# VH-VL binders against q9nrl2r1430to1533, part 152

Target 1, 104 residues: q9nrl2r1430to1533
Amino acid sequence: GGVHELSAFEQLVVELVRHDDSWPFLKLVSKIQVPDYYDIIKKPIALNIIREKVNKCEYKLASEFIDDIELMFSNCFEYNPRNTSEAKAGTRLQAFFHIQAQKL
Short names: E, the ipSAE of ESMFold2; O, the ipSAE of OpenDDE; V2, 0.75 times the mean of E and O plus 0.25 times the DockQ between their complexes.

## First folded at step 11 (VH-VL)

Design H4 (framework fv_iluzanebart; at its last look DockQ between E and O 0.66; V2 from the best seeds 0.00; counts 0 for: pae E 3.9 > 2)
Fold by OpenDDE, look of step 12:
Structure H4 (fold): chain C 104 residues (1-104), chain A 124 residues (1-124), chain B 107 residues (1-107)
Amino acid sequence: as target 1 above (104 residues)
Amino acid sequence: EVQLVQSGAEVKKPGESLKISCKGSGYTFDDYWIGWVRQMPGKGLEWMGIIYPGDSDTYYSPSFQGQVTISADKSISTAYLQWSSLKASDTAMYFCARHSYDFESGYYEYFDYWGQGTLVTVSS
Amino acid sequence: EIVMTQSPATLSVSPGERATLSCRASQSVSSYLAWFQQKPGQAPRLLIYDASTRATGIPARFSGSGSGTEFTLTISSLQPEDFAVYYCQQYDNWPYTFGQGTKVDIK
């Protein structure tokens, strides 16, 4: 049901945040650090945003939640070359997510 | 309800150290930037710096870089502003404020909630 | 840093009258502009963000407009509780900067 799904989403977000490779995704990219980021990425998202959506029960379907997480990774790989620390972290975190998402 | 509660007024002498606090509640403290604003007596507002409690990422205004230290303890939902050696010119009201997001677009950030302020008086 | 300039420094208005406050940025800040109200001894209160979006709980008589470098806060009919200092603030570029404020007082 909805309550179990919400709990599952919440738990998964907690696990993602606690992961060692979550650092590129904890918050929206700062324009201070990356001035051109929002010229390239048109649908920015981060774990803090996703957590807020979970807390507000905005995800009615697991697919919606998964889509946002995948968007988060997609943005990372779109902006960051493969050899960057961000992209490498994203690759590992995404793999972790895919394993955990099987529970959804 | 979102609230930012700051520590009480301080009366200090030049050369003394000081650390004031801002405790957030009613929201996920780790997920929002929190900043400090100075308002000298009878003057306007000045951004000092901001910190993201989730990872302690911090930015200072150039005029405050090296003059103060901003930190956070996310375990108790508290942000701090501290001086190693106060000057008389540090006499001011200090506000903390939460930096919110436009969660729909993800582009916009604004400071929506403010602490009540901490008055710091430094005099010999 | 981006310099925010407010005008006038002081605006004397009678209750019930329209108040128009201006804020100019030294360079474009897009719509990353907020307006705050501050009364003596109180913390600033967010009125408008993103140049034209009214914050929660803010009366409809407050409105914001503009983009780029020119912004306006309008109080359609000034109420007794509206006499205060108003600040604009850009959050397009760090460091975030405030205007010097406009004091709205009773004529």
Scores: ipSAE 0.526, ipTM 0.874, lowest interface PAE 1.0, mean pLDDT 93
Fold by ESMFold2, look of step 12:
Structure H4 (fold): chain C 104 residues (1-104), chain A 124 residues (1-124), chain B 107 residues (1-107)
Amino acid sequence: as target 1 above (104 residues)
Amino acid sequence: EVQLVQSGAEVKKPGESLKISCKGSGYTFDDYWIGWVRQMPGKGLEWMGIIYPGDSDTYYSPSFQGQVTISADKSISTAYLQWSSLKASDTAMYFCARHSYDFESGYYEYFDYWGQGTLVTVSS
Amino acid sequence: EIVMTQSPATLSVSPGERATLSCRASQSVSSYLAWFQQKPGQAPRLLIYDASTRATGIPARFSGSGSGTEFTLTISSLQPEDFAVYYCQQYDNWPYTFGQGTKVDIK
């Protein structure tokens, strides 16, 4: 009847978006603000893209979902030096993700 | 289905203010760029600016910077274009548009969902 | 800003004929190029993005090609509903810019 059941992937994405350190990851890095980003990062991904892929049932395995989220963090650490606000936020959000991923 | 519905036609005098709207439905409004495009009578298309409703990140084309304000209210899934003081040269059709994601291209900055347009007529 | 120049300004063709529309960018836009169709009183309709990828629901008679600074939209076997104005648009660099349009008219 009225029972609403969310997929584990959707629930995890919602938790990541709500986290205070999600701000560098909410949308694709803007070529307007960061014109050289796409010269360096060849497989861009962000939480809004991952959420769309969950909504469209694009992930068949949990490993595919986890790979996209880890790619998101890997891109952050590849582009941003470790002392930047972006890399620090990525470190904290990745730690949060690892705890939440135990629920998958 | 994804839908963008714009507010109705406007007839105004020079110097008046105006705010027109674009309401999105059928998708997660916060997660997609919305832009505004002007088409002057008998002329082509020109981008005015774009906004990301999730964080209100906004870019204006240089010729429109300071001329209009683009905003969004994500609680009601609505983007806005507004003038504080209209000019006769603001007479035009105005379209809103939402970009789409294409997972195969790996790059998302094209607009394929469009509102029906809002005709603004400014005459004394 | 990147200037997009379309040619011809008007293309007069008969139904069933092939139309070829050209678009030139003032600097390379790689493949970040879209084509739109617009009929009088209507919103633009996306035909092609990424220079050559057809948008969902666009008939196969529309094809795009090119990269860098030179791009082409081809419409094979024009249908009555294809008589419209066509715009190219780059999305490589902000501000995004349209060409001035090519009107495809009945001959």
Scores: ipSAE 0.323, ipTM 0.803, lowest interface PAE 3.9, mean pLDDT 90
Fold by ESMFold2-Fast, scan of step 11:
Structure H4 (fold): chain C 104 residues (1-104), chain A 124 residues (1-124), chain B 107 residues (1-107)
Amino acid sequence: as target 1 above (104 residues)
Amino acid sequence: EVQLVQSGAEVKKPGESLKISCKGSGYTFDDYWIGWVRQMPGKGLEWMGIIYPGDSDTYYSPSFQGQVTISADKSISTAYLQWSSLKASDTAMYFCARHSYDFESGYYEYFDYWGQGTLVTVSS
Amino acid sequence: EIVMTQSPATLSVSPGERATLSCRASQSVSSYLAWFQQKPGQAPRLLIYDASTRATGIPARFSGSGSGTEFTLTISSLQPEDFAVYYCQQYDNWPYTFGQGTKVDIK
């Protein structure tokens, strides 16, 4: 400890946030815009929550971090029909994540 | 340390424009909703609206829609509340606040950090 | 718009006494209710969120209870620094709304 270096998890979250297809995942789905979301999705999560968990050192293993990212995509595909912009963005971002996650 | 610092007190005349600020520090500014709350002299608290700086998604309370503009500049970690034409009835203390996360519930928008407030006085 | 109604408007208590403050929502807000303390000239301070969870650093004498439409904030053994105005706020539906406040005055 005592070294100025971003964790591998923080670097990956930054890359995901900057990706063109991150827009459905930047923040928790708003009940204001999508009132029935929380009736269907029981374990909501988003990139801002994952980044906060990384910054608070709440992930002990890479598998825990990967599980939260995969939960985020799983929620997207469960709520959104395949032909939606959200589902299409999720498909592309998940593929990008799988390539980057090979380094974890 | 997480901190919200608001701009100083303003004394204005009816019809003038005004823009007040709320600067966040000690956290990732783009990742948290910032809200604006009005408190008229001797009265309670009223939500005006909220903004997510990361994508500029903004919601206004119905009584404030069209009365004010909420914006944010994420490059300088600053949120703004602005009036095109002030009225005497806009005399109030204005607070900004940042939301926090509860990992176990939905919605998650309880506001835990507050700025010190900006007193706006509008009189002729 | 969900209307939040607090009672009483003013509660006069002595140090060491228990204070009980009520908050009622015009429709169910589940447990998405927060309590704030405000002292003159200061910003509001979060005390309780999710109806009953104490915010970080808040003394154990503050406790919240209730769900749906009826909520209570209890301050056991009131301290001199607890004399303030207390607001409840729902965050179940936009717009978020505050109650009108209960002023806790020294007797």
Scores: ipSAE 0.628, ipTM 0.873, lowest interface PAE 1.2, mean pLDDT 90
ESMFold2 (binder alone), look of step 12: mean pLDDT 90; pTM 0.906

Design H40 (framework fv_iluzanebart)
Fold by ESMFold2-Fast, scan of step 11:
Structure H40 (fold): chain C 104 residues (1-104), chain A 124 residues (1-124), chain B 107 residues (1-107)
Amino acid sequence: as target 1 above (104 residues)
Amino acid sequence: EVQLVQSGAEVKKPGESLKISCKGSGYTFDDYWIGWVRQMPGKGLEWMGIIYPYDSDTYYSPSFQGQVTISADKSISTAYLQWSSLKASDTAMYFCARHTYDFESGYYEYFDYWGQGTLVTVSS
Amino acid sequence: EIVMTQSPATLSVSPGERATLSCRASQSVSSYLAWFQQKPGQAPRLLIYDASTRATGIPARFSGSGSGTEFTLTISSLQPEDFAVYYCQQYDNWPYTFGQGTKVDIK
């Protein structure tokens, strides 16, 4: 709750963005580069969208913030086969997130 | 308050180089694509390209690829449009615009905020 | 590239009258269409996105409709401040493309 909790969400998002494995998650997948993405993924999300939601105070509970991060990883694993660079980056970043999320 | 502020008007000669700027404020600059639009005198609007400031991922419209360079410096929340050698046909108003999303649905990109424009005049 | 064609090129209407502007795409753009207003010496202003959704702060007299290749912008009761050039823009496929504009003038 309140200002302290919002600061914690922002700090965690900043840490995720700066992580070496964040590159598939920085921004929404572009239809220019991946035309079929939005035919498969019906609830797209990325770190830039989550950060905007934090800044607009849209997360009332830590669980809502965690759900959006987990949706982001779920989308990655749904679209990308397990042996891709995207899926491998997602696996490592998700593990990092689970460790950091213990602070929320 | 979200704002895009562009650099001032330029008067140049053919063959000269030029770099114009678009500075964002009131939002997290790194998290939104910035696009550049040309409007020739008395004509309509043309997309030139878009850039994501955090990683400098850039897409050019085919008509502008090789004609201009789009870049960004996220440390000062500024995007740039650059010519190595100007032509008289580059005389136009140039706008920057911020790319956004419908956060309720998570879908569909549109351009919500625009800079005031930079007039570039190229004459001998 | 998708070609956007607007009609008419110019439209003369009196204040209080209804104005209807058309935009046609050379191939389907689904509902990925925006409308912009531009006044002399000013930057474009977003009016409508997703073919029919009004942007924040846009008066209810502006409405958009259509899908696929045929789109319309309607101004139900034209006000003096509505005299401007209106552009449609598709954002379904890159490069994004604008129509050539419809100029709405005072009759």
Scores: ipSAE 0.362, ipTM 0.815, lowest interface PAE 3.2, mean pLDDT 89

Design H41 (framework fv_iluzanebart)
Fold by ESMFold2-Fast, scan of step 11:
Structure H41 (fold): chain C 104 residues (1-104), chain A 124 residues (1-124), chain B 107 residues (1-107)
Amino acid sequence: as target 1 above (104 residues)
Amino acid sequence: EVQLVQSGAEVKKPGESLKISCKGSGYTFDDYWIGWVRQMPGKGLEWMGIIYPWDSDTYYSPSFQGQVTISADKSISTAYLQWSSLKASDTAMYFCARHTYDFESGYYEYFDYWGQGTLVTVSS
Amino acid sequence: EIVMTQSPATLSVSPGERATLSCRASQSVSSYLAWFQQKPGQAPRLLIYDASTRATGIPARFSGSGSGTEFTLTISSLQPEDFAVYYCQQYDNWPYTFGQGTKVDIK
């Protein structure tokens, strides 16, 4: 990943963070509020972690960045039943991501 | 480099209000929880609470709920700890610390960087 | 709340000797345990997290072990700069709690 790719990743993360449906994804799920989350989800991730990886230039390929975003959505759908507000927000944000990722 | 810089020492009387600060630099301030820890003279460490600066999501230790207010102003990368009415028992060193995440494999929230501390003395 | 108990309260050792510090939780905290070093007049410094993972920049002589309720911090060859108070902290359950500290003093 060149300097143009890093700028594109940061721009996309900013767009995801500002989206109305980002609320389940902004920061790691709190073990205080959801004690069984980390028994079920073995590779937790959130937008703040992905943003730090972008800022530290840890994504060498666009595929690595996309994989982390997809892991975030996969975790959401694994933990949350389809009819929950979290799963519905994840579905809409993932669709938005797929459209924006075409710019990459 | 990551730094947390706290406001200077305070000498106050019981009943006075006080607000102390912790300014972060060298990282994206909004993306990390900031915690406050009390250390009474000659005693150990007590966790008071944490705040996520982006949305002001806050958790207090039960013993500090209602005793203090934790807040943050993300526009200036600063977290605050405040008292409406100080007591002599509030005399202590107060530390702010950045909670981090185990970036590779985990989800752990532990204190990785600490401010230098703010000494608060409350006496009549 | 989970109570963390450290022993001994004070440990007297000579430079070059091994120091072993214990931390006990009142209930299981799995591996969600950190160790901190604090020198007089200074802020605490993170040494170990996840019971056994050394924080960045921490010398190899510091090692952590244990899981569940029994944890140990070992300093394999104590250096003069290692005389300090050491705290364990659990972050498995809220509120997060510290032990009362072990003071490592020069013999």
Scores: ipSAE 0.163, ipTM 0.764, lowest interface PAE 5.3, mean pLDDT 88

Design H42 (framework fv_iluzanebart)
Fold by ESMFold2-Fast, scan of step 11:
Structure H42 (fold): chain C 104 residues (1-104), chain A 124 residues (1-124), chain B 107 residues (1-107)
Amino acid sequence: as target 1 above (104 residues)
Amino acid sequence: EVQLVQSGAEVKKPGESLKISCKGSGYTFDDYWIGWVRQMPGKGLEWMGIIYPLDSDTYYSPSFQGQVTISADKSISTAYLQWSSLKASDTAMYFCARHTYDFESGYYEYFDYWGQGTLVTVSS
Amino acid sequence: EIVMTQSPATLSVSPGERATLSCRASQSVSSYLAWFQQKPGQAPRLLIYDASTRATGIPARFSGSGSGTEFTLTISSLQPEDFAVYYCQQYDNWPYTFGQGTKVDIK
């Protein structure tokens, strides 16, 4: 072990994961519970995948990181009707993200 | 280096309770599913269930629902498999395994790292 | 539940020869199929995932092919350390299911 210095991307992902509205985004949508999800969503992504990409230094530009987060929200709104708890959580978490992303 | 280290062998009598463990290291434990697999003596592999440690979301194979409890303690990077009352038919090798992702090519998930196994022997 | 059937149950191959192992799913699993190697007294080891992608550190002599319901694992030049039982496993639908295994004995 050693001390891990968090980058701006790593700090933001940690804040997103800890947010109350992150629950639909923590991990890839379960094919077990939502079998048609992967028929509709062609580029699935979730916070655990984004965190791994950050940890492997795969984002070279802030725009690449922002694009993956926005893809995650876009997928949520494409699959889930507006009045669902998933879509409402996504709306609130996306607003939080946009405020935090101003620091990038 | 990613490692899953399981607790040691157990010798128990029918009716006794048991809880075995699988400790992950070398990766972010909370971000990966942990699965449990049974292998009865001289037989093949059977999926028992999986758990996501961050939120404790758990799925059991139908054959194991109600027979075992899967849990995880993310504070110590450890997953558990538990029996309230063991039967002789529970005699087996039990493996834990980590679930991974191929995120660059889309949704592809598979189990990449395995623990060394915990031998459970239940006899009177 | 998707039933995975492997054939043959046992395969005896001399060192240096090619071994071909088959795996059939009772319904389509697309390419969501993995192959594992298990040696006596050891945990399973991932060889192939997504039907044909070799896992890191796995020798080039191991290759996978197939999609849908018919899958094949090929070991192009069997070595003494390849004595083991080989399992296929689908992860398209829950519960995830394994085949019964093919035992590879080296003559």
Scores: ipSAE 0.427, ipTM 0.812, lowest interface PAE 2.4, mean pLDDT 88

Design H43 (framework fv_iluzanebart)
Fold by ESMFold2-Fast, scan of step 11:
Structure H43 (fold): chain C 104 residues (1-104), chain A 124 residues (1-124), chain B 107 residues (1-107)
Amino acid sequence: as target 1 above (104 residues)
Amino acid sequence: EVQLVQSGAEVKKPGESLKISCKGSGYTFDDYWIGWVRQMPGKGLEWMGIIYPSDSDTYYSPSFQGQVTISADKSISTAYLQWSSLKASDTAMYFCARHTYDFESGYYEYFDYWGQGTLVTVSS
Amino acid sequence: EIVMTQSPATLSVSPGERATLSCRASQSVSSYLAWFQQKPGQAPRLLIYDASTRATGIPARFSGSGSGTEFTLTISSLQPEDFAVYYCQQYDNWPYTFGQGTKVDIK
């Protein structure tokens, strides 16, 4: 909650999760749903993993946090062609992230 | 501290409906898959299915698809396992388990925390 | 579905002895294999994941090895609290599947 000081990273991750375009990024891509994903993407990451790292105070610098978010978008654009709903959602969420990240 | 607390033991008759629960606490409930496992008396463990509470993405084991319904209410951090019509062969211990990912190197889930189990007895 | 087969069904061992439990997958599961301990009336407890990584709080006497289709759980010096049923479980492919269990019993 609001009674304890929240980190900037916690606030930003919560805002990303709530965004309408977060659906491709909420959890690691399922091998059940996308069997070839892990043949292509070698450093998988998702918002649930980033949130866990924030909660465990694993980010020492804002740049480390930003790098993980950018890796998430990079993976999206590497796997998904630009004309897909996933890539379009990623483009919009990345733009939103860049605006919010100016606070970091 | 991470905890999964399941609802209490149930004694039912064939044909009755039942919904058992698994409440998570001590972690962000929305961010972890919850799975259900059946253990029949004197037998081993069987996967029934898994659900991701944030988006209700659900996968059933083929043997359990159509036999049960898995759901979650993220507003109260609770997952459910439901039968529309119980049969005697549903007599078993039912466990819920939280699945996690190896944040260092892995992307596959494994069972890290388990509920205490709910004993369901179905007899005529 | 991937079938997991454990052997032996029952292993009789004296305290202080080494126990070796086997688990075989019907097709390769790479290293996506976990081992669980279950005592009567209790929920399973995670011992090993990724074939060989000990879970937090698990004593060093428990070790896992193997990859592909053949896996082993070793308990180097059995303690009285180690007498339980042990299950292997693959998480490479859905549905995730358990072995039938090996009961480690006192000799």
Scores: ipSAE 0.448, ipTM 0.834, lowest interface PAE 2.1, mean pLDDT 89

Design H44 (framework fv_iluzanebart)
Fold by ESMFold2-Fast, scan of step 11:
Structure H44 (fold): chain C 104 residues (1-104), chain A 124 residues (1-124), chain B 107 residues (1-107)
Amino acid sequence: as target 1 above (104 residues)
Amino acid sequence: EVQLVQSGAEVKKPGESLKISCKGSGYTFDDYWIGWVRQMPGKGLEWMGIIYPADSDTYYSPSFQGQVTISADKSISTAYLQWSSLKASDTAMYFCARHTYDFESGYYEYFDYWGQGTLVTVSS
Amino acid sequence: EIVMTQSPATLSVSPGERATLSCRASQSVSSYLAWFQQKPGQAPRLLIYDASTRATGIPARFSGSGSGTEFTLTISSLQPEDFAVYYCQQYDNWPYTFGQGTKVDIK
């Protein structure tokens, strides 16, 4: 992955962060608020971690970037029941991501 | 270059209000928690609370809940610590610190960069 | 809250000697334990995180070990600039808590 690919990843992360449904994904889930989260989810991730990885040129392939975003959504659906505000926000944000990712 | 720059020393009387600041630069301010630490003269370090600037999510140490207000203004990359009514027991050095993540693990949080400190003296 | 206890309160050593500092947690903090150095009039400086990982720019003479409730910071060959107060800090659970500090001074 070149400079153009890294710029595209950063632009997409910025769009995700600005989306109204990003609130469950802005930062890692708080162990203070959700103590059992890290007993259930073994590969936690959030948008701030993904942005850090983009800034540090950690993603070699677009598929690696996409995999991390998909892991974030997968974690949301694994932990949160379908009727929760978190799961609903995740469903909408994931749909938005899939549309934007087609442009990568 | 990551830097946290704090406001200057303050000399106040009991009952006065005070707001001190911590300005971040050299990183994406919104994406990192900022914590506040008190160090009373000749004593050790104690955590007061933390704030995530992007959404203003804030957690206070139980000992400081209701004693201080932590806030942030992401438009100027600045976090604040505020007292409505100072007490002599608030005399201390106050540090701000940024926490970071082990991006490889995705969970590991620790505090890597510290401000230089703000000395607050409250005496009658 | 998790209570962190450091020992000894003061450690007197000569330059070139090994210093060993202990930190005990009142309950398991896994490996979520950091060590900080503080010199008079200065902000704390991160030395070690995740119990044993040296922070960027920290000399190899500093090493950390331990997990669960018992942790150790070792300075293998103490230099004049190492005379300072050292704090351990857990970040497994909020509130994050510091030990009371160990002062390393000249024998």
Scores: ipSAE 0.440, ipTM 0.824, lowest interface PAE 2.2, mean pLDDT 89

Design H45 (framework fv_iluzanebart)
Fold by ESMFold2-Fast, scan of step 11:
Structure H45 (fold): chain C 104 residues (1-104), chain A 124 residues (1-124), chain B 107 residues (1-107)
Amino acid sequence: as target 1 above (104 residues)
Amino acid sequence: EVQLVQSGAEVKKPGESLKISCKGSGYTFDDYWIGWVRQMPGKGLEWMGIIYPDDSDTYYSPSFQGQVTISADKSISTAYLQWSSLKASDTAMYFCARHTYDFSSGYYEYFDYWGQGTLVTVSS
Amino acid sequence: EIVMTQSPATLSVSPGERATLSCRASQSVSSYLAWFQQKPGQAPRLLIYDASTRATGIPARFSGSGSGTEFTLTISSLQPEDFAVYYCQQYDNWPYTFGQGTKVDIK
């Protein structure tokens, strides 16, 4: 990894967390509120988990970091119908991520 | 490294209010659920509720809904359990515990680290 | 709510012997089952999660098995420090629930 890569991942995660459309992604979906989520989604992930992985230097390649972010969006679109506020937020945040990821 | 440190033992009378604390250190406090567990003298463990400190999202066990209040102050990495009016039946050891995510097995809300416990005695 | 039932209530064994503890759920909890050890005056300690995954620092003599409604904790060669109360806990459905505990004591 190196210091530059860690700083870049950290800055990008912070920018994602601060984005207005991050609200569906800040933490793992709760089984208490959404009981069928984990029946459908087999590899759950959220920004708090990705941030922890960045802080623990668990990403060895930029592609691994990008894959986890893309998994998060893929899960959103798999579970949430296209017309939901969650899916719409995910679409906008994913577009923002693709622009920022060009810096990696 | 990861530690949960709870406030000291309390001796109270029925009808009094009480707020006990659980302070996390050695990890990013805001990113992990904190749960509260009751253990009556000589009895087993009972799940009371959980809170996510970053947004104060809280879930109570049905048997504790309306009996206690769970809160958190992320600026000082501390979670709280509070009674407005204690009963003798609230006499118990109270534990806080951190819930975590296991990356290899997927998302599981299990207790990985526990506080030392706070003994609450309520008697006339 | 899901009721967890442990058996036996008390298990008397000698050091070096195998101990087998049972936990039954009133409905399927898949593999979302944890085992905890509690010694007198101490907080519970996580032993096993996801029915069979050993937590960090837990000796290899502890193993978990089962899925659905029937689960087992096995201690292959009981050591003096293993005399404690053991609890199972499901985290498949809210509220999360514990069994009543099995006390492992000296024979």
Scores: ipSAE 0.107, ipTM 0.735, lowest interface PAE 5.0, mean pLDDT 88

Design H46 (framework fv_iluzanebart)
Fold by ESMFold2-Fast, scan of step 11:
Structure H46 (fold): chain C 104 residues (1-104), chain A 124 residues (1-124), chain B 107 residues (1-107)
Amino acid sequence: as target 1 above (104 residues)
Amino acid sequence: EVQLVQSGAEVKKPGESLKISCKGSGYTFDDYWIGWVRQMPGKGLEWMGIIYPEDSDTYYSPSFQGQVTISADKSISTAYLQWSSLKASDTAMYFCARHTYDFSSGYYEYFDYWGQGTLVTVSS
Amino acid sequence: EIVMTQSPATLSVSPGERATLSCRASQSVSSYLAWFQQKPGQAPRLLIYDASTRATGIPARFSGSGSGTEFTLTISSLQPEDFAVYYCQQYDNWPYTFGQGTKVDIK
């Protein structure tokens, strides 16, 4: 194989994954740990799924990529009460995302 | 292409420790669950546990909780299965397998790629 | 945990004949059921997932059906290379569980 440069979406996903507040978003919420999650959240998503979609070139527009990231945060705030560590991490990571997304 | 390559066969005595490996290549290792499956001689398949390499989140099947340790090293794309003290009853073929997500129809995990297996023989 | 029961334990079929393998779950697993083929000395190979979807590269003679608690794997025209043990596995609930296997022998 050849070498490919990372896309802007790939670079942003890498930065999100590396962020200290990414822990609630790295993978789909576990049915083992949170059995009622999928009764409440109808469109689950996480950073690993978004990365896979980027790698498969499934985003045609920057707006589609941004919509998936925002859905991830929306799910966090819908399921988790505002005072939780999950919601607080989501708030900080979302602010970081908004700053970085201005480059897209 | 996606590959899982496991360490070679082991012959051990009861009471010895052992750590076997499963190296992933051809995909983003950190983003997929790796599971371990036991197959005792002449018997069927049993899930032992799964690990997510990015954060080391690990789930054990109840029958294997406290019997083995599952771990992963992201820097070398390798998952491990470890015993502190082997028993003769640990004699088996051990497979690693990679989960996948059906992103088109759902988000439930099934196992799409398997390692070749590591035969562990424990006898006195 | 969900117990998966396969029947028959052994099935003897002549080449070209239809083989039908059954898998029953102790409680509903919806459609979250996979079928694996294991040939002697080899790792399992994914055949079917989501009860009826063939995995990439799997011949059309393999088909899966069922939902809830009752599932079937059908091989429409058995080939000599289909001599193997077949396992069903549910992935609806943790721990994920396998059936005990059905061995397909060629008559």
Scores: ipSAE 0.481, ipTM 0.844, lowest interface PAE 2.0, mean pLDDT 89

